# VH-VL binders against q8ixk2r445to577, part 357

Target 1, 133 residues: q8ixk2r445to577
Amino acid sequence: FFGMLQNKGLTDYCFDYNPPDENQIVGHQVILYLCHGMGQNQFFEYTSQKEIRYNTHQPEGCIAVEAGMDTLIMHLCEETAPENQKFILQEDGSLFHEQSKKCVQAARKESSDSFVPLLRDCTNSDHQKWFFK
Key: E = the ipSAE of ESMFold2; O = the ipSAE of OpenDDE; V2 = 0.75 times the mean of E and O plus 0.25 times the DockQ between their complexes.

## First folded at step 18 (VH-VL)

Design d1 (framework fv_cosibelimab; at its last look DockQ between E and O 0.42; V2 from the best seeds 0.00; counts 0 for: pae O 2.2 > 2)
Fold by OpenDDE, look of step 18:
Structure d1 (fold): chain C 133 residues (1-133), chain A 121 residues (1-121), chain B 112 residues (1-112)
Amino acid sequence: as target 1 above (133 residues)
Amino acid sequence: EVQLVQSGAEVKKPGSSVKVSCKASGGTFSRWAISWVRQAPGQGLEWMGVIIPYFGTANYAQKFQGRVTITADESTSTAYMELSSLRSEDTAVYYCAKTRYYGRSGHFDYWGQGTLVTVSS
Amino acid sequence: NFMLTQPHSVSESPGKTVTISCTRSSGSIAYHYVQWYQQRPGSAPTTVIYEDNQRPSGVPDRFSGSIDSSSNSASLTISGLKTEDEADYYCQSYDHSNKHWVFGGGTKLTVL
């Protein structure tokens, strides 16, 4: 699966990554923004290694969850996907992080009018449903 | 390192068509957006259109709608701009540019070297 | 629709500071990023500022960008002016309504 990763509940919002330096793509938080279909910042791939890759440039980035955090941060992809980079995109649209045993939910960023994907306890909320478009 | 290399200068007659190429390297071409921007002699920059190779969809400035065609070949990482019904006013340097679009806005972060197209009878 | 208006030309001596303005005709400058491009004679444009005030790698910190909501304008500031800074400078933004990229008319900077 590849393309825009769009949320069902937060209508018309997609995974978005905009690093300050395109040549140094790691270490920043993945956010949600209005789906625009222009590729690049909103182009992701779900791989057979259960990675969510941001592959606009080489080397490729992979979404990771750092210890004790509930945010999605960009790391470099590895030959073998580390445990904190493994997600299960389930048939019902839920995006499950294996290591934390939590689901990715579209949420409002604290003290902001912006939105971000956050790890939360798994529910049947449409805000935890995702699909590639 | 991202690079955009364009085809060479063209001399065309009025009413004819020109097709300029832009070969990209240094990244994943299909994930990019490529814009075309022209500059008439002594004039400013003018955006013409943009394509997303992966989707194969192009958007055009209203001024050029129906006369410009932007295409892309993912296998060769090359974008093309074809302008038909050429006029003397189309004499300009044509640039391709990698377009970083992030929803709220967009900018051109890498440019080709430009292609001079001269239209004269 | 909107336009970006720049002064036609500016000039200053080496070592001094120069500012180039870019005024947006409609819509708030605060809600739409502005970019700046440098174009030396006979060369393609290069990006010197993006997202109002961000510098690409390789652009010296003598270049800075700012916005002024009160005047609905953006500004490119070049400190410690060098002869190599002599060029045309263009501001740019995006028209969401028409899905167009819009450039200013450009400013010719002459280093005296």
Scores: ipSAE 0.076, ipTM 0.744, lowest interface PAE 2.2, mean pLDDT 92
Fold by ESMFold2, look of step 18:
Structure d1 (fold): chain C 133 residues (1-133), chain A 121 residues (1-121), chain B 112 residues (1-112)
Amino acid sequence: as target 1 above (133 residues)
Amino acid sequence: EVQLVQSGAEVKKPGSSVKVSCKASGGTFSRWAISWVRQAPGQGLEWMGVIIPYFGTANYAQKFQGRVTITADESTSTAYMELSSLRSEDTAVYYCAKTRYYGRSGHFDYWGQGTLVTVSS
Amino acid sequence: NFMLTQPHSVSESPGKTVTISCTRSSGSIAYHYVQWYQQRPGSAPTTVIYEDNQRPSGVPDRFSGSIDSSSNSASLTISGLKTEDEADYYCQSYDHSNKHWVFGGGTKLTVL
């Protein structure tokens, strides 16, 4: 799958990546923003290795969650996907992070008008449902 | 270093077309968002449209829809803007500009030098 | 589907401070980043503020940007005015309805 990764519950919001330096993509947080449909900073690819790749930079970025954290950050992709970069996009739309045993949820960033994807205990919430568009 | 170099000035008759080029260097052209912005003499900046070559996505301002075509050639790292059915009010400097990110953060961080298009009889 | 309204012109003496406003006609100014561009005659625009209040490298500290949600406006403030600051200034923001960017009408700054 590839394209804009959209949230079912937070309507018209997509994964969005806008690092401060477009040439240095590692270590910054993935956010959610209104889906624009143009690709680029909202273009992601879900691979057979269960990675979520940011395909606007070469070498590509892969979304990861560091041990003990709940934020999705950008790492460089590796030939063999590390466990912290493996996500299962299930038939019901849930996005399961294997290492942590948690699901990706759309959440409002504390005390702000912005939204971010965060790891949370898995539920049936539409805020934990994702699809490519 | 990112650079955008545009084609030279043109003088055109009403009813004709113009095609301005914008050659990019210093990065990954195909994945950029290249916008076209014009400025009539003594007037402000006016966004015309955008292309993201790799993703095959383009969008045009409503005012220019139907008269403007923005294309890209990845092999030469060159974007083009063609404006048809020219009128005297299309006399302007035409800029290409690289957008940092589409949508939320619309920072046009690199601009071409501009191309003067004069439409007169 | 909104407009960004700027004053047509502003003027102030060298060494003083000027503020250029940019008012969004619909939708919240706070939801979408605002950029500010400086343009001298015969030259392409250059960025002086991006993402509301960030300065690109090489832009003097005397340039600052701010957002006022209550008036639904952005402001460019230039302190310690110098004669080289005399230029046209444009604000810019995103229109999600049309999925494109909108420029303000521009403000001519005169330093006298």
Scores: ipSAE 0.567, ipTM 0.851, lowest interface PAE 2.0, mean pLDDT 90
ESMFold2 (binder alone), look of step 18: mean pLDDT 90; pTM 0.928

Design d10 (framework fv_cosibelimab; at its last fold request DockQ between E and O 0.96; V2 from the best seeds 0.81)
Fold by OpenDDE, fold request of step 19:
Structure d10 (fold): chain C 133 residues (1-133), chain A 121 residues (1-121), chain B 112 residues (1-112)
Amino acid sequence: as target 1 above (133 residues)
Amino acid sequence: EVQLVQSGAEVKKPGSSVKVSCKASGGTFSRWAISWVRQAPGQGLEWMGVIIPYFGTANYAQKFQGRVTITADESTSTAYMELSSLRSEDTAVYYCAKSRYYGRSGVMDVWGQGTLVTVSS
Amino acid sequence: NFMLTQPHSVSESPGKTVTISCTRSSGSIAYHYVQWYQQRPGSAPTTVIYEDNQRPSGVPDRFSGSIDSSSNSASLTISGLKTEDEADYYCQSYDHSNKHWVFGGGTKLTVL
C-alpha cells in the first residue's frame, strides 16, 4: 500500500512530514495536515516488513516510536525493520504499533488547532482508522 | 548552493504559445515543488501552478486551467511552463521557484532570475 | 478560495520600525503558514520570512514575522529600517480548497 495515509474520522487529514532540513529527514515528528494529493511530503508506503516508509527521499525514512513516547518520529529505514518501526495495518483500518501494543490515533495537538498521530489505547474509533488513497 | 536558471526573454504574437524553461542545479530537483509565478509590469506576484517532478504531479491556478502546462525533465533537472493562446495581458516576467514541500510549508526559497515574455501585435 | 490583503504602501524613515500586514479573508491565518518575500526593483523575489516567523540564513534579525488570530492577519516587522529595505513585500499562504498557493497584493515600502 502506498500514497496518502488518510484518517477516517478526521476527514481530509493525512500523514504529513516536513523536516526543517530537506537533506536531513530524520528525527522530526510526523503530523497530520490537509490532504493535498501531490505526493511528496504526504506520500508513504506500507511495506511487507510492516514499515511505514517515507520513500520519496534518500536515504529513506521509516516511522518509529521512541521509548516512552507516544508520537511518531521519522528514523532511517534499516535492512531489517526494528521493533519500534513495526506497524500492523489491520483490515478494519486500525494501525497497530506492535511494540507498544497501542493504536495510532488522530488527535488534536495540545493547545493548538493542529493535529498529530499519537499512540493511544486501541478502540473502535474512526480516529484510529486509516487508509491509503 | 541551489540555483534556478531560466531561459531568455520572449516576444510573442497574440494567439501564439510560449514555453519557458527553468534549469536547476545544486540539489535534488526531483524532490522539490517547482512553482511558476508571474508578474505583470507594475503588478504583484501571481501563482500559476506547481509540479513535483518525482511524481509528475502538477496543479494549476484556476485562472490558467487549460491554458498552462507545467512539465519537468528529471534527467536534465529542468522544469517547463508553456502558456498558450497568449494575449497582451500575459505580458509579464515569469519566475520559477523551488519549494521544499507542498501544502503547509510552501516557502519558495530559491527563485529563478525571471523571464520576460512580451505579447504584442 | 481566499484573498490575502496587504496595504498598498508604507513609508518610514531610516532607523524606525515598520509593520506590513497580511489579512486572510477566510480560513484561519494561524493554521496555514505564511511566507514573506522581498523584491527589490529589477530583481527576483527573495524569502525574508517563512512559516510565520522563521528567518532564512542571511536575513537580518531586523526582519520578524508574527500571526494575529484575532484579526486573522500576519505581519512582517522591519526594525532599524535601512535604505536597502526599500522594496516590495509579498505575503503568501496555502489555499486548500483549491490546492493553491496564494500571494498577497504586495506592499511597497519606501524609506524616506
Scores: ipSAE 0.917, ipTM 0.957, lowest interface PAE 0.5, mean pLDDT 96
Fold by ESMFold2, look of step 18:
Structure d10 (fold): chain C 133 residues (1-133), chain A 121 residues (1-121), chain B 112 residues (1-112)
Amino acid sequence: as target 1 above (133 residues)
Amino acid sequence: EVQLVQSGAEVKKPGSSVKVSCKASGGTFSRWAISWVRQAPGQGLEWMGVIIPYFGTANYAQKFQGRVTITADESTSTAYMELSSLRSEDTAVYYCAKSRYYGRSGVMDVWGQGTLVTVSS
Amino acid sequence: NFMLTQPHSVSESPGKTVTISCTRSSGSIAYHYVQWYQQRPGSAPTTVIYEDNQRPSGVPDRFSGSIDSSSNSASLTISGLKTEDEADYYCQSYDHSNKHWVFGGGTKLTVL
């Protein structure tokens, strides 16, 4: 799968990545923003290794969750996907993080009008359902 | 250092077309959002449209839809803006500008020097 | 579609402070970043504020940006005005309905 990774519950929102330095993409948080349809900073690929890849930069970025954290952070992709970079996009649309056994949910950033993807206990909420377009 | 260098000034007749070039250096042209912005004499800035070369995706301001075509050539790191059916009110300086990201963080952090297009009968 | 409305002109004496407003006609100003550009006569625009309140390297700290959600506006504030600040200033933000970027009408700053 590839394209804009969209949320079913938070309609018209996509995974979005805009690190402060476009040439140094590691270590910043993935956010959610209104889908613009142009690819680029909202273009992601889901690979056979269960990675969510950000290919707009070389070397490529892969989304990871560090141990004990709930935020989705950009790491460099590796030849073999590390466990913290493995997500299962299930047929029901849930996006399951294997290592933590939690699901990615669209969430409002605390005390803010902005949205981010965060790990939460898995539910059947539409805010935990994702699709590529 | 990133630079955008535009083609030279042009004088055109009403009803004709113009194609302005914008050559990038010092960066990763293919990944950028390249906007075209014009400024008529004594007037403000007017956004015309954008292209993201790697993705081949373009979007145009509704005012120019049907008259403007924005393209890019990755092999030469050059974007083009073509405006057809020219009228006297199209007399303006045309700028290209580079943004890191589309949508949210739309800062145009590098601008070309501008290309004066004069439409006279 | 929405508009970004700026005052047509502002003026102030050297050493004083001026504020240039940018009011969004529909949709929330707070949700979409605002950029500010300076354009001196005969030159291309340059960025003085991006992402609401960030200064690019080399822009003096007397330039600042802010957002007021209650009035649905952004402001560019220039303190300690210098003659060299005399220029046109434009705000810019995102229109999601059309997937476009929009410029304000521009403000001519005169330093008398």
Scores: ipSAE 0.624, ipTM 0.877, lowest interface PAE 1.6, mean pLDDT 91
ESMFold2 (binder alone), look of step 18: mean pLDDT 91; pTM 0.937
OpenDDE, look of step 18: ipSAE 0.017; ipTM 0.654
ESMFold2, fold request of step 19: ipSAE 0.606, 0.600, 0.608; ipTM 0.873, 0.871, 0.874
ESMFold2 (binder alone), fold request of step 19: mean pLDDT 92, 92, 92; pTM 0.942, 0.943, 0.943
OpenDDE, fold request of step 19: ipSAE 0.911, 0.019; ipTM 0.955, 0.651

Design d11 (framework fv_cosibelimab; at its last look DockQ between E and O 0.59; V2 from the best seeds 0.00; counts 0 for: pae E 9.1 > 2)
Fold by ESMFold2, look of step 18:
Structure d11 (fold): chain C 133 residues (1-133), chain A 121 residues (1-121), chain B 112 residues (1-112)
Amino acid sequence: as target 1 above (133 residues)
Amino acid sequence: EVQLVQSGAEVKKPGSSVKVSCKASGGTFSRWAISWVRQAPGQGLEWMGVIIPYFGTANYAQKFQGRVTITADESTSTAYMELSSLRSEDTAVYYCAKSRYYPRSGHFDYWGQGTLVTVSS
Amino acid sequence: NFMLTQPHSVSESPGKTVTISCTRSSGSIAYHYVQWYQQRPGSAPTTVIYEDNQRPSGVPDRFSGSIDSSSNSASLTISGLKTEDEADYYCQSYDHSNKHWVFGGGTKLTVL
C-alpha cells in the first residue's frame, strides 16, 4: 500500500512529515495535517516488512517509536526492519505497533489546534483506524 | 542548488496557444510538485494548476479547466504549461514553482524567473 | 470556494512593527496552513512564512506569523521594520474541497 495514510475518526487528516532541515530527516515527529494529495510530505508506503516508509527521499525514512515513548519519529530505513519500526495495519483499520503492543491514535497536541499520531492502548475508537488513499 | 529556468517571453495573437517550459535542476524532478502561477500586470498571484511528474497527473484550477494543459518530461526534467484560446486578459507573467521535497505542497520554496506572455494584436 | 482578504495597503515607519491581516471567508483558518510570500517589483515571490508560523532558512526572526481563530484570520507581523521590507505581501491557503491553492489579494507595504 502506498499514498496518503488517513484517519477515519479525524476525517480528512493524513500523516504528514515536514522536517526543519531537508538534509536531516531523522529524529523529527510525524504529525497530522489536512490531506491535500499533492505529494511528497504526505506520501508513505506500507511495505511487506511492516514498515511505514517516507520514500520520497533518498536515503529513505521509516517511522519508528523509541522504547518507552509514544511519539512517532523518523529513522533511516534499514535492510532488515528493526522491531521498533514494525507496524501491523489490521483488517479493521487499526495500526498496531508490534514492539510496544499499542495502537496508533490521532490525538490533539496539548494546548494547540494541531494533531499528531501517538501510541495508545488499543481500543475500537475510529481515531485509531487508518487507511491508505 | 535547486533551480527552475523558464523559456523566454512570447507575444501571441488572440485565439492562439502558448507553451511555456520550466527546466528543473539540482534535485530529483520526479518527486517534486510543480505548480504554475500567473500574475497580470499590476495584479495579484493566481494559481493555475500542478503536476507531480512521478504520478503523471495534473490538477487544475476550475477557472482554467479546458484551456490549460500541464505536462512533464522526466527525461529532460522539464515541466510545461500550455494555455489555449488566448485572449487579452491572459497577458501576464507566468511562473513555475516547486514545493520543497520534505515540506507540504503549499510551501513554494523555489520559483522560476517568470515568462511574460503578451496577447495583443 | 473561499477568499483570503488582505488590506490593500499598510504603512509604517522604520523600526516600528506592522501587522498584515489575511481573513478567510469560509471554513476555518485554523485547519489550513497559511503561507506568506514577499514580492518586490520585477521579481518572483519568496516565502517568508510557511505552515502558519515557520520561517524558511535565511528569513530573519523579525518576521512572524500567527493565527487568530476568533477572527478567522492569519497575520504576518514584521518588527524592526526596515526600508528593504517595502514590498507586496500575499497570504496563501489550500482549498481541500476543490484541490487548489488560493492566494490573498496582496498588501502593499510602504516603509516611510
Scores: ipSAE 0.006, ipTM 0.626, lowest interface PAE 9.1, mean pLDDT 86
Fold by OpenDDE, look of step 18:
Structure d11 (fold): chain C 133 residues (1-133), chain A 121 residues (1-121), chain B 112 residues (1-112)
Amino acid sequence: as target 1 above (133 residues)
Amino acid sequence: EVQLVQSGAEVKKPGSSVKVSCKASGGTFSRWAISWVRQAPGQGLEWMGVIIPYFGTANYAQKFQGRVTITADESTSTAYMELSSLRSEDTAVYYCAKSRYYPRSGHFDYWGQGTLVTVSS
Amino acid sequence: NFMLTQPHSVSESPGKTVTISCTRSSGSIAYHYVQWYQQRPGSAPTTVIYEDNQRPSGVPDRFSGSIDSSSNSASLTISGLKTEDEADYYCQSYDHSNKHWVFGGGTKLTVL
């Protein structure tokens, strides 16, 4: 699967990555932004290694969850996907992070008008359902 | 250091076409979005269109739809803007501008030096 | 689609503070980044503020950007005004619906 990774509950919002330095893409948080369908910062790929790749940069970035965190951070992809970069996109649309045993949920950033994907306990909320478009 | 170098000034007759080039250096051209923005004498900035070389996608302002064509050559890191059916009102300085991760930011962080296109009979 | 409206001109004495507004006609200003460009005569625009309130390197901290959701507007504030600040200033944002970049009409700042 590839393209925009869109949330079902938070209508018209997609995974979005826009690091301050285009030449240093790692270490920043993945956010949610209005889906625009023009690729670039909203182009992701779910791979056979269970990675979510930011596939517009070389070397490619992969979404990771750092220890003790509930945010999605961009790391470099590795030849063998590390455990903290493995996600399961379920048939029901849930995006499950294997290592944390949490689901990715669209949420409002505290004290902000911005939205971000956060790890939360898995529920049946549409805010935890995702699809590629 | 990123640089955008545009082709030289043009003088055109009404009804003709002009093609301006914008050569990029100092970075990964394919990852960028290259927009064209014009400015008529004494007037404001007007966005014309954009191309993303990596995706091969171009989008145009509705005002110029059907009359402007934006292309990119990744092998030479050059973007082009062709405007047809020129009118006197098309007399302007035409800029190419680079944006990084559009459209979220939308920031034009680098600009060409501009190309004056004069349309006169 | 939307428009960005700026005052045509503003003027102020050196050392004072001036504010240039940029009002978005539709859509929330809070959800779409606003950039500000400075343009001196005969030159290409240069960024003074990007992503609402970020300053590029080399831009003095006299320049600041803010967003006011209540008025659906962005503001460029220049404190300690200097003669070199005399220029045209443009706000800019993005229309996700039409996939268009949108500029304000520009504001001519005159330093008295």
Scores: ipSAE 0.019, ipTM 0.682, lowest interface PAE 5.1, mean pLDDT 91
ESMFold2 (binder alone), look of step 18: mean pLDDT 91; pTM 0.935

Design d12 (framework fv_cosibelimab; at its last look DockQ between E and O 0.80; V2 from the best seeds 0.00; counts 0 for: pae O 4.0 > 2)
Fold by OpenDDE, look of step 18:
Structure d12 (fold): chain C 133 residues (1-133), chain A 121 residues (1-121), chain B 112 residues (1-112)
Amino acid sequence: as target 1 above (133 residues)
Amino acid sequence: EVQLVQSGAEVKKPGSSVKVSCKASGGTFSRWAISWVRQAPGQGLEWMGVIIPYFGTANYAQKFQGRVTITADESTSTAYMELSSLRSEDTAVYYCAKSRYYGRSGHMDVWGQGTLVTVSS
Amino acid sequence: NFMLTQPHSVSESPGKTVTISCTRSSGSIAYHYVQWYQQRPGSAPTTVIYEDNQRPSGVPDRFSGSIDSSSNSASLTISGLKTEDEADYYCQSYDHSNKHWVFGGGTKLTVL
């Protein structure tokens, strides 16, 4: 699966990544923004290694969850996907992070008007449903 | 260092078409967004459209829809802007500009030198 | 669709601080990044601020950007004004409804 990773509950919002330096794309938080369909900062791929790749840059970035955190941070992809980069996109649309056993939920960023994907306890909320478009 | 070099000035008659080229060097432009922006004499900047070569997708400002065509050749790292049915109001300097992203993110961080297109009878 | 409105011109003496506003007609300024471009006579534009308040490498810290949600506007502030700052300044943002980039009308800054 590839393309825009769109949230069902937070209508018209997609995974979005825009690192400050195009030559160093790691270390920043993945956010949500209105889907624009022009690719690049909203283009992701779910791979056979259960990675969510930001593959518009070389080297490629993969979404990771750092220890003790509930945010999605961009890391470099590895030849073998590390445990903190493994997600399961389930048939019901839920995006499950294997290591934390949490689900990715569209949420409002604290003290902000922006939105971000956060790890939360898994529910049947549409805000935890995702699809590629 | 990334550079954008545009084709030379053009003088065109009303009703004709013009095609301006923008060649990128110093980097791989395939994953960039290449926008075209024009500026009439003494006027402001006007966004015309954008292409993302990597995806082969282009989008145009509504004002120019149906009259402008933006293309890209990855093999030569060159973007093109063709404007048809030219009128005197199309007289302007036309810029190509590179951005890392297109959308809410992205700024035109490298610009071509501009191409003057003069439309006159 | 939306428009970005800028004052036609501003002027100030060297060493002083000047602010150029950019008001968005619709949609929240807080949800859409604003970029600022400087254009000196006879030259192509260059970025002085991106993503509301970020400075590209080489742009002095005299240049700063901010947003005001209450007025739905962005501002470019230039402190310690220098003669070399005399130029046209344009704000730019994104229209998600039609996937367009939109420029403001531009502001001519004259250093007295």
Scores: ipSAE 0.025, ipTM 0.673, lowest interface PAE 4.0, mean pLDDT 92
Fold by ESMFold2, look of step 18:
Structure d12 (fold): chain C 133 residues (1-133), chain A 121 residues (1-121), chain B 112 residues (1-112)
Amino acid sequence: as target 1 above (133 residues)
Amino acid sequence: EVQLVQSGAEVKKPGSSVKVSCKASGGTFSRWAISWVRQAPGQGLEWMGVIIPYFGTANYAQKFQGRVTITADESTSTAYMELSSLRSEDTAVYYCAKSRYYGRSGHMDVWGQGTLVTVSS
Amino acid sequence: NFMLTQPHSVSESPGKTVTISCTRSSGSIAYHYVQWYQQRPGSAPTTVIYEDNQRPSGVPDRFSGSIDSSSNSASLTISGLKTEDEADYYCQSYDHSNKHWVFGGGTKLTVL
């Protein structure tokens, strides 16, 4: 799968990545923003290694969740996907993080009108449902 | 340092076309959003459209849809804007500008020097 | 579809402070970053504020940007005005309906 990774419940919002330096992509949080349809910073790929890759940059970025955290952070991809970079995009649209046993949910960032993907206990909420377009 | 250098001034007759070039240096051209913005004498800035060369995706302001074509050549790091069916109202300085990201940011952090296009008989 | 409305002109004396407004006609100004550009006659625009309140390298700290959600507006504030600040200023933001970037109409700043 590849393209814009969109949320079912928070309609017209996509995974979006805007690191402060376009040439140094590691260590920043993935956000959600209105889908613009132009690719680039909203283009992601889901791989056979269960990675969510930001591959418009070399070397490629892979989304990870660090132990004890609930935020999705960009790391460099590795030859063999580390456990914290493995997600299962399930048939029902849920995006399951294997290591933590939690699901990715669209959430409003506290004290703002901005949105981010966060790990939460898995539910049937449409805010935990994702698809590529 | 990133730099955008545009082609020189043009004098055109009504009904003709113009193609302005915008050559990039010092960065990763194919991954940028390259916008074209024009400014008629004494007037404000008017966004015309954008291309993201790596994806080959382009979007045009409604006012110019059907008359403007924005293209890019990754091998030469050059963007082009072609405006057809020129009218005297198209007399303006045409700028290219690059943004790091599309959508949210919108920050055009590097601008070309501008290309004056004069449309007259 | 929305408009970014700026005053046509503002003026103020050297050493004083001026504020240039940019009001968004529909949709929340807080959802989309606002940029501010300075343009001197005969020159290309240059960024003085991006992403609401960030200054590029080389822009003096007397330039600042802010967002007021209650009036749905952005502001560019220039303190300690200098004659060299005399220019046109444009705000810019994102129009999600058309997926375009939109400029405000521009404000001519005169330093008397």
Scores: ipSAE 0.545, ipTM 0.860, lowest interface PAE 1.9, mean pLDDT 91
ESMFold2 (binder alone), look of step 18: mean pLDDT 92; pTM 0.943

